# VHH binders against q07589: the designs that were tried, part 32

Target 1, 356 residues: q07589
Amino acid sequence: MSRILVIGAGGVGVITALSLWLKKESDVSLVVRSDYDRVLKHGYTIESCDYGRLEGWRPHHIYSSVEDAASAADNQGYNYIVVTTKNIIDGPVNSRVSNIIRPVLEKNKELHGPQLTTHILLVQNGIDIEKEIWAEFPREQYRYTVLSGIQLIGSTKIGSGHISQVGQDHLSCGAFDPQDAAAIQAANDFVRMYSNEGQNFVEFDPRVRYSRWKKLLYNAAINTSTALVGLDVPRCLEFGVNKKSTEIEVFHPAMREIIAIAASEGIIIEEEFITMFTEITRKKVFKPSMCVDCEKGQLMELEVILGNPIRIAKRNGVATPTLSILYNLLVLVQAKLKERKGLLKFDEKTATLVDE
Below, E stands for the ipSAE of ESMFold2; O stands for the ipSAE of OpenDDE; V2 stands for 0.75 times the mean of E and O plus 0.25 times the DockQ between their complexes.

## First folded at step 28 (VHH; framework vhh_8fcz_2)

Design zz1 (at its last read DockQ between E and O 0.69; V2 from the best seeds 0.00; counts 0 for: pae O 3.5 > 2)
Fold by ESMFold2, look of step 28:
Structure zz1 (fold): chain B 356 residues (1-356), chain A 122 residues (1-122)
Amino acid sequence: as target 1 above (356 residues)
Amino acid sequence: QVQLVESGGGLVQPGGSLRLSCAASGFTFSRYWMNWVRQPPGKGLEWVSGISSSGGETYYADSVEGRFTIIRDNDKKMVYLQMTSLKTEDTAVYYCAREYTWGSESYFFDHEGQGTQVTVSS
């Protein structure tokens, strides 16, 4: 029976823990922060389109911190670490994925040395998110694999210990390194442990990098643009010059640049998806997730969605005029959000940034 | 294993009618939006029409609005495209494809089937 630690207790993380728990093939631990005392005493209330209403639910174990979860790992340690937090690499240092997972990796190494392989599943948006882990944890010193989870789910925390899931859980799971047999096996095992047939949808993804670059078409062009201007997609399209300029001059060029960057990395994305992603959003009055995050005053996943592709583009000599403007304007929006959160300070007397 | 099987294509004269079918299996059909896309000769895929998971909302490309009707039957796991007033420009291979649209997530999946050929000529 695999021991699985789920990190992040938002709508995604709680449903992830619930899906694993319901399958009865794993020992499920969840790191719960602000809701810990409430969940410890009363459990979760979950309203799920997949699983119905649950009252007083808990996974097998809950912890108030990753450090506590790591200290509670017995002789076995954790086989899987499932990271469901947003990846905000320009945010607080303690929220960096490498820092989040380090206590578990160090404890597993202390307990087992090279005998236990830890499978790290990143259920996070963006491209190149695995590279921080490879750089920070040399494979000569640590035994681990890195897995990709692309999760399409409409699940949110609607109150302390209260989760509402209105969109079916759709998870695609695979290995970032398609030549890593251990990672491929671990991804297939996770698909089995996560699958509740007829209730959720779970599949092994043999082409993880393709899938992430394809999702980036939407994220790097539409998600970012709506976040910058605070408008839903139909308004962005209708307010454009002649009701056409937004898609022709912003969305489509940004997506073409993403396709070119992916191609420079050997990943071919069909150009037709440019219009497909635009058309399915044209008439649906809603704000994409990054736009909603900005309105809530939450930091954006800016670097993994725009920063990383642009860095690849610079390395490979790919021009990104549209993406670069979007990115640099959103860097300003992110700085404004950081200032409001006390993560950045501007000295108005000197008109300079005060770093600490 | 997700499967989408398109059928009902054929040769038809301009002004004629045709009804395409798409049979779905391997996923919870009623939880996904469904779309028709088409590939005209020598061109890339074009979006044609979409229908919500419940069937209560339908959308059409300008070029087909008023002539095509998208329909779904969640009990039979079928989506249909009723085509009327067909034009030579409608000649294409037609595919159905899944869409995920929930909770501020929007995603268009690759088409899964072989498609069905529609040829409009005299």
Scores: ipSAE 0.757, ipTM 0.898, lowest interface PAE 1.2, mean pLDDT 92
Fold by OpenDDE, fold request of step 30:
Structure zz1 (fold): chain B 356 residues (1-356), chain A 122 residues (1-122)
Amino acid sequence: as target 1 above (356 residues)
Amino acid sequence: QVQLVESGGGLVQPGGSLRLSCAASGFTFSRYWMNWVRQPPGKGLEWVSGISSSGGETYYADSVEGRFTIIRDNDKKMVYLQMTSLKTEDTAVYYCAREYTWGSESYFFDHEGQGTQVTVSS
């Protein structure tokens, strides 16, 4: 039986753990950082369109931290680490994915050495998110794979120990390295262990890079711009000059730049997606995730959504005038959020950042 | 395997009517919003209509409001588009598409069918 550690106990993480638990093919552990005491005492209340209403639910194991999960007396090594937290590389150092998973990865190595390959599933936005892990953990010293998870789900934490899922879970899972046979197998195995027929939708993704670039059409253009201005997509469209400027001058150019960057890597994103991604929300009043994060005073996944694409563009000689402006303005917005959180200090007397 | 098969298109005169059908398989149909989109000649994809999972909510593009009606049958895994008072501007390939949300983000479409051709001409 596979032992799976889920990190991140938001709407996505809890439903992920629940799905694995319900399938009954995995030993499921969940790291519950903020609601640990409540969950221990009462379990989760889950209102799920996939699985119905659950009261007092718990996975097989709950831990207050990744360190606790690693140091548990009954820890026999985890086969999978599922990371569902936001990827914010410019956030607190402890929020870096490599630092989050390090205690468990080190313990796995201690327990089993090269006999255990740890599969790290990143259920996160953005592109090139695997590189930070590859850079931090040399393959000569560590046995692991990195898997991509793209999850379509309407799930939110609505209270302490309370989850509401209103949209069906749709998970696409694949290997970041398309030539890594072990990663490919691990992704397929996860699909099997995660699939609850008739409830969630799970599929293997044979083209992870393509899938992530495609998603970036929406995230890099619409998610970012709405975050910047604090508006839902329909208002962005209607408030534009002649009701066209937002689409023609912001969304489409940004999406075309993403397509161009992907093309520079030999990945062809269909042009039809440019208009489609705009049209899907034209009549639906909805604020995208980055916008919501910003409004709630939470850090945005800025670097993985805009920073990394722009870096790739620069390396490959692709012009990104629209994305660059969006990025540089949002960097300032992110800095404002950091300052409010005490992560960035500015001395007004000297008009300089305070060195850490 | 996810499949969306569109049918019902054809040639019709202005002012005429057509009923499009989409047969869905390979996924839990009743859990998804369904949409019709169209691609006019030389133009990009245009959203036409959407319907909620239960069928309780329907939405239309301004260009088709009052003329088109979207309906679904979850038991049969079908979505329909009743088109009336057709105009030459309605000429396009029509596609049925799934709609879903990525995390806390906005909706996405999944277009997998071949579409059905609608031609409105005098």
Scores: ipSAE 0.036, ipTM 0.397, lowest interface PAE 3.5, mean pLDDT 91
ESMFold2 (binder alone), look of step 28: mean pLDDT 83; pTM 0.845
OpenDDE, look of step 28: ipSAE 0.028; ipTM 0.389
ESMFold2, fold request of step 30: ipSAE 0.742, 0.711, 0.710; ipTM 0.897, 0.884, 0.887
ESMFold2 (binder alone), fold request of step 30: mean pLDDT 82, 83, 83; pTM 0.840, 0.850, 0.847
OpenDDE, fold request of step 30: ipSAE 0.025, 0.018; ipTM 0.412, 0.350
ESMFold2, last read: ipSAE 0.723, 0.650, 0.696; ipTM 0.888, 0.863, 0.879
ESMFold2 (binder alone), last read: mean pLDDT 82, 82, 83; pTM 0.847, 0.836, 0.849
OpenDDE, last read: ipSAE 0.024, 0.027, 0.026; ipTM 0.409, 0.481, 0.385

Design zz2 (at its last look DockQ between E and O 0.68; V2 from the best seeds 0.00; counts 0 for: pae O 5.8 > 2)
Fold by ESMFold2, look of step 28:
Structure zz2 (fold): chain B 356 residues (1-356), chain A 122 residues (1-122)
Amino acid sequence: as target 1 above (356 residues)
Amino acid sequence: QVQLVESGGGLVQPGGSLRLSCAASGFTFSRYWMNWVRQPPGKGLEWVSGISSSGGETYYADSVEGRFTIIRDNDKKMVYLQMTSLKTEDTAVYYCAREYTWGSDSYFFDYEGQGTQVTVSS
């Protein structure tokens, strides 16, 4: 009976909606932006290693905007908001997660006040991604929990209304605040509603902060470096000086800095993961997600992967020479992407930003 | 419930051979990449070898390449590590690990077994 709104209709979001829909224990709504008219008229074509081939598939409801989805709640509201969009804090103001979800939170509050708790599941990379939500929605004014979703899936949009899933769906779901019993219960409930036994793997994550810091070792050192130079991992390692400088002078120092930052926050990450993540990827010819995003001309999740850890490091007095160099160079790459998208303008006559 | 049960460890002399086995249950084995990791005495875990879900791609740490062979049998839900030319440096507890990624990023290992001890000494 749970009413679930999935925001983001990329490969992850559509398969998220499909898995929930197949379980037949929830009312599933999906926000579909650019593909809305196509999907409304013809539905999705889905080719899934887990769920098979579907033609003309739709979740129970689709909407062209979050505002429309909120208006259509009809005094029921939404129990869950599942955010599967990239978290681009330094992007347009309306792309901030708090602004994306605000219409639903306002509607739920209008309809039910404190009687309906909204469970916000962030299926996004990075650390401290929940803090914007806590800052923008004071708990005395809004009733909600913030949940973490770490999803490992190979699912992409290959055309308008066409989704290809070639990697098995694996979701880890937990509460950002381990002291929040309502959030823990909501995460466990979501695990049950998402699970399709024999077709996917879904688990409760009792240590969300540990899991996200551990994932950050790879994200902050390898995703960032590959994105900066436009190379896959094996090339980054083989092209280094004496085939060693990239791992010894870039990857490993960056990972050690992340471990130190996590430790300053009370999270102990095992140092053996530094070499383990390097070795497991050394011979796998593929480009990590941030590198792919950059090559597609899409903004990177730079702030949640590098900016936020560095801000924590500054507050806690942890040195980050390697991460800081990577971050500041990637800020330039992000600015190039923003300029290409028309989000920044440089005046060549004055050699200054025009602040557009 | 996910289970990974390692076996086949033992005492061998340098230059010897040994075959480790890992029996998997509680998940769709044929859809996951599988790995061997090891913990040498007084050290943290280190990655040894990995194999794709179909068995068509195998990967090895430089320290074991040419000496170890990872094999899987999806029908029996087994993964093996055939070790040859063993060295004292190979002494460790060996764990079978399930990899939670495919083709994009690799950041999750799941080693739930007690491992199997390999000791290489004269």
Scores: ipSAE 0.272, ipTM 0.684, lowest interface PAE 4.7, mean pLDDT 89
Fold by OpenDDE, look of step 28:
Structure zz2 (fold): chain B 356 residues (1-356), chain A 122 residues (1-122)
Amino acid sequence: as target 1 above (356 residues)
Amino acid sequence: QVQLVESGGGLVQPGGSLRLSCAASGFTFSRYWMNWVRQPPGKGLEWVSGISSSGGETYYADSVEGRFTIIRDNDKKMVYLQMTSLKTEDTAVYYCAREYTWGSDSYFFDYEGQGTQVTVSS
């Protein structure tokens, strides 16, 4: 039986753990930081559109930290690490994915050496998010694969130990390295272990890079713009000059730039998606996730959604005038959030950032 | 394998009516929003209409509002588009497509069908 550690106990993480648990093909551990005591004592209350109402639910194991999960006395190592936390590379150092998973990778190495391959599933937004892990953990020293998870779900932590899922769970899982047979197999195995027929939807993704570029059309253009201005998508469109300027001058150019960047590395994203993403959301009143994060004073996944694409563009000689403006303005918004959180210090006497 | 098979297209005069059908298979149909999109000659894809998983919510492009009606049958795994008062500008290949809409995220995925041709001409 596969041992799976889920890191991140938000709405997404808890439902992820629940899905695995319900399938009964995995030993499921969940890291619960802020709500640990309550969950330990009372379990989770979950209202799920997929699974109904659950009271007092717990996975097989809960831990207050990744370190505790790694050091558990009965721990035989983990086959899978599922990361559901936001990927914020410019956030606190301890929040970096490489640092989050390090205790488990080290423990697995200690316990099993080369006999255990750890499969790291990143259920995160953005592109090139796997590169951090590859850079930090040399393959000659560590045995692991990196898997892509693209999850669409409406699930939120609405209180301590309380989860509300109002949107169905859809997960696409594949290998970041399309030539990595072990990763491909691991992704397929995960799909099997995660699938609850008639309740959630899980599929293997054979084109991870394509899927992530395609998703970036929406995230890099619409998520970012709405976050910047603090508006839902329909208002962004309607409030534009002649009800056209937002679409014509912001959304479409941004999406075209993403398409151009993808093309520069041989990934062809269909042009038809440009108008499609705009039209399909035109009459749906909602704020995208990045916008909500910003409004709640939470750091945004800015680098993985805009920073990395722009870096690729620069490397490949692709012009990104629209994305660059969005990125550089949101960098300032992100900095403002960091300052409020005490992550940045500005000296008003010298008008300079304090170097830490 | 996800399959979407469109039918019901044809040649009609302006002011005429058509009913398009889409047969879906290979996924949990009742869990997905379904949409109709169209591709006019020489143009990109245009969103036409969407319907929620349960069928309780429907949405239309401004260009078709009041003329088109989207309906679904989850038992039969079918989605329909009733088109009335057709115009020449409605001429296009029509496709059905599934949508991922969850909370603050909305994504449109590839349509798998060949589409059905609708031609409105006098």
Scores: ipSAE 0.018, ipTM 0.367, lowest interface PAE 5.8, mean pLDDT 91
ESMFold2 (binder alone), look of step 28: mean pLDDT 83; pTM 0.840

Design zz3 (at its last fold request DockQ between E and O 0.65; V2 from the best seeds 0.00; counts 0 for: pae O 3.7 > 2)
Fold by ESMFold2, fold request of step 30:
Structure zz3 (fold): chain B 356 residues (1-356), chain A 122 residues (1-122)
Amino acid sequence: as target 1 above (356 residues)
Amino acid sequence: QVQLVESGGGLVQPGGSLRLSCAASGFTFSRYWMNWVRQPPGKGLEWVSGISSSGGETYYADSVEGRFTIIRDNDKKMVYLQMTSLKTEDTAVYYCAREYTYGSDSWFFDHEGQGTQVTVSS
């Protein structure tokens, strides 16, 4: 039976654990931080359009930390780590994905018996999210693969231990390294273990880099712009100069820059997606996820969505005037959020940032 | 596994009508928004119309609003595009495509079918 550790107990992580648990082919562990005591005592209440209503539900195991989960695995370890936390690389050091998974990978070195490879599935937004793992865990010292998950699910935590899922669980899963046969097999195995016929949709993604760059058209242009101004997409479009300037001078140029950056990395994204993403959002009155995060006072996935593409652009000599303005303004928005959370301190008497 | 099969295209004169069909299989049809897109000769794809997963919301490009109607039948797993008052600029290969839109998640999928040719000429 495959042993799976799900890290992150938000809307995505809890439903991920539930889907694996319902399939009855996996031993499912979940790391539950702030809700640990509540979930230990009462379990989860889940309202799922796919999986129904559950009361008092728990996966096979819950832990309050990854360290505890790693220790509890004894000499068996984990076949999969599924990371569903937001990747906020400019946030606290303990939020870095490498630090989150390190206890499991270090524990693997202490295990006896047949050699274990742990498959790390990143269900996180952004580009180059796998690079930190490759840099921090040299393959001569650690046995692992890195998998990509793009999950569309419409699932949120609406209270302590209470999850609401309003959109069908749709996961596409593949290997970041298309030449890593073990990763490809692990991704296909995860698709099988996660699929619940008639309830969700799960597929193998043979081109994860293409898929993530395509998602950046929406994320780096629309998601960021709406977050900057605190408006849904229809308002952004209608409030523009002559009801046109937002799409002509912001959305479309930003998307063209993303396409150019992807091309500099050998990935061709079709130009027509620029208008497709604009048109499917034009009349739908809801706020994209980054705007929602800002309204909740939560840090944005700014660096993996916008910072990383710009860094690639600078390395490859690609001009990004629109993305750079968006990024620099959103860095200020992120700093405001950090200040509210106590992660930054500004001394108003000296008008300077307090370094720490 | 996912299959979208477009049909119903043909040659019509300006001002004429056609009804396009899209038969879907390999996914839970009623859970996805559906769209029609088209590719005019020598041009890239352009969005035409969209319909919510329940069918309760419909959207149209300005160039077709008032002339085209998108319809779905979730029991038969079908999407239709009722086209009237056709113009020569409506000449294109028409495709249907899936969309995921729930909560704050949104995604436009690539088209999967061969499309159906609509030619409007006199």
Scores: ipSAE 0.618, ipTM 0.850, lowest interface PAE 2.0, mean pLDDT 91
Fold by OpenDDE, look of step 28:
Structure zz3 (fold): chain B 356 residues (1-356), chain A 122 residues (1-122)
Amino acid sequence: as target 1 above (356 residues)
Amino acid sequence: QVQLVESGGGLVQPGGSLRLSCAASGFTFSRYWMNWVRQPPGKGLEWVSGISSSGGETYYADSVEGRFTIIRDNDKKMVYLQMTSLKTEDTAVYYCAREYTYGSDSWFFDHEGQGTQVTVSS
């Protein structure tokens, strides 16, 4: 039986763990940082559109930290690490995905050496998020694969130990390296272990890079702009000059730039998606996740959604005037959030950033 | 494999009516919102109408509001678009699109079918 560690106990993480648990084909561990005591004592209350109402639910194991999960007395290593935390590379150093998973990779190495391949599933937004893992963990020293998870779900932590899922779980899982047979197999195995027929939807993704570029049309254009202005998508559209300027001058240009960047890599994203992503949200009042994060004073997934694409663009000679403006303005917004959190220090006497 | 097969298109005069059908297979139909989108000649895809998983909620583009009606049958895995008072500007290839919404994250939908041609001309 596969041992799976889920890291991140938000709405996404808890439902992920629940889905695996309900399938009964894996031993499921969940890292619960802030709500550990409550969950330990009372379990989770979950209201799920997929699975109904659950009271007092717990996975097979809960841990207060990744370190604790790694050092557990009965720990025989983990086959899978599922990371559901937000990817914020410019956030606290200890929140980087490579640092989050390090204790488990080290322990797996210690326990089993080359006999255990750890499959790291990144259920995160953005592009080039696998690069950090590959850079930090040399393959001559560590045995692992990196898997892509694109999860579309409406699930939120609405209180301590309380989860509300109002949108169905749709997961696409594939290998970041399309030539990695072990990763491909691991992704397919995960699809099997995650699938609850009639409740959630899960599928193998044979085109991870394509899928992530396509999603970036929406995230890089609409998620970012709404975060910047603090508006839902319909208001962004309606408040534009002649109800057109937001679409014509912001959304479409940004999406076209993403398409151009993808094309520079030989990945063709269909032009039809430009209009499609705008139209599908035109009459639906909601704030995208980055906008919500910003409003809640949480750091945004800015680097993986805009920073990395722009870096690729620069490398490949693709012009990104719209994305660059969005990025550089949001960098300032992110900095403001960091300052409020004490992650940045500004000396007003010298009008300079304090270097730490 | 997700399959969406559109039918019911044709040539009609302005003011005429058509009923489009979409047969869905390869996924749990009742779990997904369904949409109709169209592609006019030389233009990109345009959203036309959407319907919730249960059929309790329907939405329309301003351009078709009051003229088009979207309906679904979850038992038959069908979605329909009743079009009335058709205009020349309604001329397009019409596609049925599966939508998977995920709360505050983003919106995704795709069409897998070949579409059905609707031509409104005098």
Scores: ipSAE 0.124, ipTM 0.625, lowest interface PAE 2.0, mean pLDDT 92
ESMFold2, look of step 28: ipSAE 0.533; ipTM 0.803
ESMFold2 (binder alone), look of step 28: mean pLDDT 84; pTM 0.860
ESMFold2, fold request of step 30: ipSAE 0.578, 0.585; ipTM 0.838, 0.825
ESMFold2 (binder alone), fold request of step 30: mean pLDDT 83, 83, 83; pTM 0.848, 0.851, 0.851
OpenDDE, fold request of step 30: ipSAE 0.023, 0.027, 0.025; ipTM 0.481, 0.521, 0.405

